# VHH binders against q9y6x5: the designs that were tried, part 97

Target 1, 379 residues: q9y6x5
Amino acid sequence: LPPKLLLVSFDGFRADYLKNYEFPHLQNFIKEGVLVEHVKNVFITKTFPNHYSIVTGLYEESHGIVANSMYDAVTKKHFSDSNDKDPFWWNEAVPIWVTNQLQENRSSAAAMWPGTDVPIHDTISSYFMNYNSSVSFEERLNNITMWLNNSNPPVTFATLYWEEPDASGHKYGPEDKENMSRVLKKIDDLIGDLVQRLKMLGLWENLNVIITSDHGMTQCSQDRLINLDSCIDHSYYTLIDLSPVAAILPKINRTEVYNKLKNCSPHMNVYLKEDIPNRFYYQHNDRIQPIILVADEGWTIVLNESSQKLGDHGYDNSLPSMHPFLAAHGPAFHKGYKHSTINIVDIYPMMCHILGLKPHPNNGTFGHTKCLLVDQWCI

## First folded at step 3 (VHH)

Design p33 (framework vhh_7zox_3)
Fold by ESMFold2-Fast, scan of step 3:
Structure p33 (fold): chain B 379 residues (1-379), chain A 121 residues (1-121)
Amino acid sequence: as target 1 above (379 residues)
Amino acid sequence: DVQLVESGGGLVQPGGSLRLSCVASGFTVSSNYMAWVRQAPGKGLEWVSDIYSGGSTGYADSVKGRFAISRDNAKNTLYLQMNRLKPEDTAVYYCATGYRPEFYTSGFDPAGQGTQVTVSS
């Protein structure tokens, strides 16, 4: 009888939302489980990179999903959006559902988690839904719970992804307390629905549940724009990714492009690839472009246009505004325990331990999460 | 609710010309960044040309001197005039605006069905 784990992500759930808004359902979940108040995500603080880091335990330079928009200089392939099904982009790492399926009699299930509708190393999640943002949380939950109860070999690892509060965070900005209050209350209601559904189906007592997120959100403004066209004619480069981390592929000499960009704005750092700070772990991959621009928190990089985004993410991963949280409940976890901080790459080896899987080499440190677990000595 | 409807594609011989049109509804073309992107068979999206709200234009090196982007504000329509077409220009052409940069290279969002351009003898 192998242990079971459901990993749930609410995209863009900034950690300090927990302190500024009321979450009665999430609070009840935490009271009988564990809370990690801050999860230090990987750089760049974007959806695809961090979701893949959670399930591989690797920095972006190691797992190869280095942005939501990518160009591979060796193969000359472009990664275009969430519908891109080319395994090439995902094959630099082995995500936990693949690891889970390679162990004897185990299956995985997925409701929209990035990468789960793609064969990775010739292995696709045993049960999955093709990505479609129009599919309701209820439908995703119905499929996951059906697969957890009715599968042979048994589903031992399941994932559930939801686009909020990220979509509303972009639209309204995190400082819009009226709109964000409504959105976050709806998310808390979905957490209540999740718990109640698992209880009604007899899954709750024996299932480990992790609720986490990939990044936070910060307030943007029309008063905080960096216009690249004021620095450089866009005919001198190909733009691979725009904001708040711009990925620049020079069409002329790299040094010439760098010199045109380096003093353009006091609110943007310009890095040659080899000069990217070591603390980012964002350098050693062919999909990281020769020049990277990193905007200061709340600043948006544009091409002679306005931005309609009132909130954004992708900024420096040392910023608390970019940090998500992690809450967990189940037989593997202590009850009523709070922990201050872990790294997002630490989640993978913890999940492997809970499932009894041998992890692939990874950048996480099991010792950072051991205090969350009942079968571990915390000291 | 943004809608973009591309047209004007077809079969043309090498050295020929086509003019693509993109009719916009739900926003004003002259007030927004607009781009043409293309997808050749078995390849990813390639940026072809763009025009900023202020009127500045750009072109991919592969099309410079052959293609011209323009707008008709009265018709709320974006155009791409394609001259001296090559077999390598064979692709589905999409009209795009600077929307959802998280999911698209260079911040382009192709909102329409596209228009097929085939350059063959």
Scores: ipSAE 0.000, ipTM 0.195, lowest interface PAE 16.8, mean pLDDT 88

Design p34 (framework vhh_7zox_3)
Fold by ESMFold2-Fast, scan of step 3:
Structure p34 (fold): chain B 379 residues (1-379), chain A 121 residues (1-121)
Amino acid sequence: as target 1 above (379 residues)
Amino acid sequence: DVQLVESGGGLVQPGGSLRLSCVASGFTVSSNYMSWVRQAPGKGLEWVSDIYSGGSTGYADSVKGRFAISRDNAKNTLYLQMNRLKPEDTAVYYCATGYRPEFYTSGFDPAGQGTQVTVSS
């Protein structure tokens, strides 16, 4: 029977939550599997970009989902919630579920993972749920397990996405121990339910399961605001994305806009597109705007208004607060092994190896994940 | 090893209520998956209800809205509150550490003798 893989994401699960809170179910999962303590995500450290990087192995400039809000200068299209199902935005890369369906006579299944309800290169996940945040974790899990057991061609790749702890991280901030402990305990219970369901259905021993996330979370404050209206009049530019990475499309001379912004705040870096640091891999795409503003950790960019957001992400991907973790269990993985760090783009070639798929060209390095795998030599 | 002792069954009129108990030894009810299954005279095992370690509960369509599964950590006891009982609820009720018999990979093992529920006039 072909290898099977279930990829699970808990949005906004900061790596060091594992050190600050108790996770009995997740710790039991890790005891018999592997843990990568930090996953270095891609810049910008936002939901849509990083979820697409996990399943393509590409930097954002290469896969084209460069932010949660985008403008394409060539086609003059705008990306928003109403346009997220337009294949145009997703067609610059081939996600793993498409590769899985095209290379072998296999099916893919998806419960809410970003992009799985969109036809990409004329291929949609064999089984999927249209995105709806009100659908319970239990219903998502029931569908995934049904599809894993009762499909022809067999489902060999399945994805499951959950919006927490990101929503609560934004609302309460990661330093609110009372509220975050309640939220994280619920997530640990959901992990327990997941493992128990797989055991009871006879899937556990032969299924590879990865639990990961797209980014972390950092504490914000009303005392850490950058007011763009104090720097520049709104008539000089179109704002494509605001915070903590502002995407600026000038309506006048680019140099004049840059000069008004460059010294406005000591807590914000201002880049012309060609001057964006190479380490971000965030330059070579028409959806990256002519001027990018990058706020320092914990600072929020605003337009002459307060922000009620107590936590945020999108910051520099070198910041540990922006890093998620990766845990995995199954026949492909060692038992009781801990690894320090991988890049989020390394997950894709590892998953391709587990499934026996030929990966599309990507920015990941298979060697970075080989110590996790039983069929590989570790240095 | 695990020992489960069911009690609380009996004869009851249609529309009546019963509360079943399952006392566990060598097993912690509050931190583990538990289920209730039943066997009607001359029929196979039927899954009734379950509760996961985190507290999530499930029910067979035949009992939804009438039965409630719960546990008491201090007594290490699993309960099944049965309301609006019908003649078709007549069965021996077992508590188990496993899921539905059709999905149990390690075999179905009701560790106890069960408790008889009879719904009749």
Scores: ipSAE 0.000, ipTM 0.100, lowest interface PAE 23.2, mean pLDDT 87

Design p35 (framework vhh_7zox_3)
Fold by ESMFold2-Fast, scan of step 3:
Structure p35 (fold): chain B 379 residues (1-379), chain A 121 residues (1-121)
Amino acid sequence: as target 1 above (379 residues)
Amino acid sequence: DVQLVESGGGLVQPGGSLRLSCVASGFTVSSNYMGWVRQAPGKGLEWVSDIYSGGSTYYADSVKGRFAISRDNAKNTLYLQMNRLKPEDTAVYYCATGYRPEFYTSGFDPAGQGTQVTVSS
């Protein structure tokens, strides 16, 4: 029987939540598995870019999902909402479910993971749910477990995505301990239900399960706003993305737009595309705009308005507040092992190894995850 | 569209009991997080209790041991049984739904009109 893997994401699960809140079900999962305390995500630290980096092992400039809102200067196409299902946006990389299905005619299953309801390189996940936010975790779990147990060719790779704690992190902010404690306790109970369901169905001992996230969350405030309308008139540029990383397409001379922006706020860095720091790996793609504005942690870029959000993400990927964690359990993983840090792009080659797949060229380093795996020499 | 209709509020003396009901339409109670939030006069929204799709229940410390959340899946209705009521429980009570995945949402935005609970002599 081929090895099987279930990849679960809880959107916006900041790594230090594990130290500040109680997670009895997740602690039991980790006791017999592995924990990576910090996962260094890719820039920008947003949902779509990082979810696609997990399953491709590529930086955003290489896989082409460079933001949640994008403009492609060559084709003049706009990606203005998360429901854009045009394969054009997703075709710059090959996600793991496509590779899984093309090698030895294996099946993949998906419950809401970004990109899984889109045909990519003429291949869509064998079993999938069209994205619908109103669908409960229970229904997503029911479908995934049915597909894992009742498919031919066998489902060897499955994904499960849940929107919390990101939605609540935005509404309440990560420093609201009462509301965040409630939300995180519910997530822990969902993890308990997941483990119970897998045990009931006889899947638990033979299935590899990874629980991870795409980014963290930082506290925002009405006292930390950057009003872009105070910097530059809207007639000088087209706004492609706003906050905390603004993507600016100039309508006049680029240098003139840059000069109007560069000294507008002490809490925002302004970059010409070629001057974006190399450490971001955010430069070599036509969907990255000629001028990028990067707000300091906890600062929100607005257009002559107040912001309703008390938490946000998208900030510099060196910030610990932007980092998620990774926990895993199953026959491929050691029991009771803790690791400090990996890069989010390292998850892809590790998953390919577990599934016996040949990875596409990627930015991950398999050596960073080898100590998590029982079939690898560590030390 | 989701519609939530709250009922069961009223005037009670301290130590009394009330049962609030929330009838959902366009939405399946059994498959979703649901809860109760309240707004006292001149104050913001306060979370009271919730129930997740698997049936686990949670309570604010101020109401723990006095209030019980439950649902009837056949009637698509959420309940809040309120016992040993205090003047501090005076508020408009709202039924809330969970896990709407918009960029600036929370799991507990009130969608109903609310029901007034007044605890006084």
Scores: ipSAE 0.000, ipTM 0.166, lowest interface PAE 13.7, mean pLDDT 87

Design p36 (framework vhh_7zox_3)
Fold by ESMFold2-Fast, scan of step 3:
Structure p36 (fold): chain B 379 residues (1-379), chain A 121 residues (1-121)
Amino acid sequence: as target 1 above (379 residues)
Amino acid sequence: DVQLVESGGGLVQPGGSLRLSCVASGFTVSSNYMGWVRQAPGKGLEWVSDIYSGGSTEYADSVKGRFAISRDNAKNTLYLQMNRLKPEDTAVYYCATGYRPEFYTSGFDPAGQGTQVTVSS
């Protein structure tokens, strides 16, 4: 029987939540599996970029999904939630479901993972749901488990995406213990439901399951706003993305725009593209704009208006508040093993190994995840 | 031995109420997914309601707002409170640990003989 893998993402699940709240179902999953306590994600620490990094093993500058809102200077195309189905945006990399379908003549299934409803290199996930945030976790789980049990050729790679705790993290902020406790308890209950359903359908013993996330969350405030309109007039630039990483396309001389921005706020770093720190791996792509503004943790960039967000992400990927975790269970994984840190790009080559796939060139290091796997030695 | 035992059915007039019970033995109701399904005379199985291990509940559109699923952990019992009953609710009702027939073509497992609900005037 070919190895099978279900990759589950709970958007915005900050690693520190595991230490500050109770997760009985997740802890039972971890007790008989593995836990990576924090995962260092890619910059910028946003949903589309990091979800695509998980399934390609590439930095954003390499896979081309560099933000949730993008502009390509060469083709002059705009990317937003309304046009994320244009294959152009996704074609700079080969995600694992495409590799799975093409190398081994196996099927892939997807419940809402970013990119899975798009044909990439002329290949779309064999089974998929068009993205719709109103579709329940239960309906997504029902479809994914049906496809895992009833497909020919067999579904060997499946993905399941859920928008919480990110939506509530934005609304309440991570410091709201009462509301976040309620939200996180419901997520733990959904993990319990997932495990129980896999057991009852006879899938649990032979299925590898990874539970992870794309980023964390940090507390924001109306007292920590950077008003971009106080720095520069709208006539001098086109705004491609706003907060907490603003992407600026100058309409006038780039140096003049830079000079208007560079000393506007002590809580924002202003970079010319070539001066973006090398550690971000956020420079070598036409979709990265000539000037990038990076707000300090907890600061929000606004256009002469208030922000309703009490929590946000997108900040520096060295910040622990931006880090998710990874938990896994199944025949490929050790039982009761705890690991401190991996890079989010390391997940892709590990998943390729589990599925018996040859990975495309990537930025991950298989050695970083070896200690998680029963068929490998930690050296 | 007996794993699930349904009871509480009977004859009721339209607009009336009934509460169905499902007593479990050999496993814990509070930590398991469970549901109610029904079979009307001459028809197939229809999912009515379920409750997930964590306590989240879902209902078929035909019963939403009229029926309530719940559990009593101390009694290890699953309930279905049925209000404003209609002739269309006439069926044998089963509690089950398997999943909804409309989503899963395999895996439905009614452990008991069910309980008959008749709504007639």
Scores: ipSAE 0.000, ipTM 0.129, lowest interface PAE 19.3, mean pLDDT 87

Design p37 (framework vhh_7zox_3)
Fold by ESMFold2-Fast, scan of step 3:
Structure p37 (fold): chain B 379 residues (1-379), chain A 121 residues (1-121)
Amino acid sequence: as target 1 above (379 residues)
Amino acid sequence: DVQLVESGGGLVQPGGSLRLSCVASGFTVSSNWMGWVRQAPGKGLEWVSDIKYSGSTGYADSVKGRFAISRDNAKNTLYLQMNRLKPEDTAVYYCATGYRPEFYTSGFDPAGQGTQVTVSS
């Protein structure tokens, strides 16, 4: 029988939530599986970029989903709607479900993972749901388990995406212990639901399951705002993305716009595209704007307005508050093993190994994840 | 020993109704996660409906609004009320539980013997 993998994402699940809240169902999952305590995500630490990095093994400059809101300087196209189904935005990489379908006679299934409702290189996930945030976790799980048991060719790679705890993290902030406790308990219950469903359908023992996330969350405040209007007139630039990483397209000389911005706030770094730190791997793509502003952790960039966000992400990927975790269970994984850190781009080559797929060139290092796997020696 | 005995299947015309029963022994229905799964001819197992210990219920899109899951704690019995049946509902229906993981170690094998539902004229 071919190996099978289910990849599950809980958006915005900050790694240290595992130490500050109780997760009985997730802890039972980990007890017989593996835990990576921190996953170092890619910059910028946003939903679409990091979800696409997980399934391509590429930095954002390489896969082309460089933000949740984008402008392409060559084609002059705009991306600002999460339901934009233009393949143009996604065609700079080959995600794992496309590779899975093309290398062998296999099917892929998807419940809401970013990009799965778009034909990429003329290939769409064999089974998928059009993105709709109102669809319950239970309905997504129902479709995934149906497709795992009722497909020819067999579904060997399946994805499931859930918007929490990100939505509540933005609304309440990660320091609101009362509200976050309620939200995280609900997520743990959903993990319990997932495990029980897989057991009842005879899938649990032979299915590899990865539970991960794209980023964390940090506390924001009305006391930590950067008013961009205090530094530069709206007539000098077009704003492509605002906070906490602002993407600036100058309407006048780039150097003049840079000079107006460079000393605007002590809580924001201003970069010309060619001066963006190499460690971000965020430079070599036409969708990265000529000037990028990077706010310090917990600071929000605004246009002469207040912000109602009590939590946010998108900040420097070296910040522990931006890091998710990874837990996994199944025949490919060791039992009761804990690992400290991997890079989010390392997940892709690991998944290709589990599925027996030849990975496309990528930025991940298989050696970083081999200690998680039963068929590997890690020293 | 845990046993699940399904009954209530049969031949029914499209638009008709059937009520499936699952009598449990060796554990308490009200204290466990219970559900119905089905297997159509030539296909794998499909989840149909479940009920959690709290009484919260879930349904597959294909049956939502037509099927209702319930339990009788005094009789230790799980039910599936099936209304407005369609030819696509033709399958062997199995009562399932997450109580004993060993029930599910043989791959796609069902938890009980099942009950056949045939929707045809």
Scores: ipSAE 0.000, ipTM 0.360, lowest interface PAE 15.3, mean pLDDT 88
Fold by OpenDDE, second read of step 4:
Structure p37 (fold): chain B 379 residues (1-379), chain A 121 residues (1-121)
Amino acid sequence: as target 1 above (379 residues)
Amino acid sequence: DVQLVESGGGLVQPGGSLRLSCVASGFTVSSNWMGWVRQAPGKGLEWVSDIKYSGSTGYADSVKGRFAISRDNAKNTLYLQMNRLKPEDTAVYYCATGYRPEFYTSGFDPAGQGTQVTVSS
């Protein structure tokens, strides 16, 4: 039988939640599989960019999803969570479900993973759900498992996406132990439901399952605000993306805009596009605006407004608070093995290996995940 | 820029004490899982102690009862109080985040240079 892989994302699941809260179901999952304790994600640490990095193995500058909100100056198009259906934004890369589906006797399925409801390179997942946050996890799980079990050609790659604990992290902040404990308990129960469903259908032993996330969450506060209006007139620029990484499109001379912003706050770094640090791999794309502002951890960039968020993400990808985890189970993975760190782009070549797919050029390193796999040497 | 700078190491006699410091920049210590690891000559990295953002602490069996990890939020600094030091505690000590340096496969930030602790009569 061809290998099968289910990729599950719980949005905004900060890696150290595993250390600070109890997850009986997830721990059982890990016990019988593998754990990567921390995954270094890509800059910026936002939902759409990182989810696309997982399935392409590319940095954001390469796959072209450089933020949750984007603007293309040539076409005058806008990208946002409410306007993400134009293939224009996605076609700079080939996600793994497309690669998989183009193989003979294979199909892909998706439950609301970013980009899966869009025809990319004129290919859309054979089975998919249009994104709807109101749809329960149960319904998503039922559809995914039905497709994994009964499809022809068989579904060999599937994605499942869930919005928690990100939404709650934003609402309560990651330091709210009471509320976050409740939220994370529910997530663990959902993982229990997932495992139970797979066992009931006889998929558990043969299906490879990866549970991961796109980013973490940091605590924000009303006491840590950066007001751009104090530094520059709003008429001098267009804001393409706001916080914690603001994308600035100047309406006047770029240098003048830069000079007005460069000393706006000691808790914010201001970069001309060409001066963006190389370690971010966030420079070589036209969709990156001429100036970016990067707030320090826990600081929020605002426009004469108060932030309602007690938690946020999108910060420097070297920050531990921004890092998710990865757990996996199945015939391709060891049992009871824990690994410290990988890069999020490393997931793609690993998944390609598991599925027997030739990977597209990517930024991942297969060697980083060899210790997780039963058929590889751990060096 | 995200950085960790360790200090406080030195030469001490058995039974002596040292206090290590780790100053973080670019991120908040209290909002992250932090810890100490050490590498003795000819040995691999060893986990020593950690502190969760919740404040919960952990210690390796070899240092339990002798070492204490703490943090100063105002100074954004992590500490390791080491008491009743033994020759086997001799190592370079590194401040770490929620991932362990011994498993680094690439240059992860933050990373420090470590501080040398030598326990000898």
Scores: ipSAE 0.000, ipTM 0.242, lowest interface PAE 14.5, mean pLDDT 92

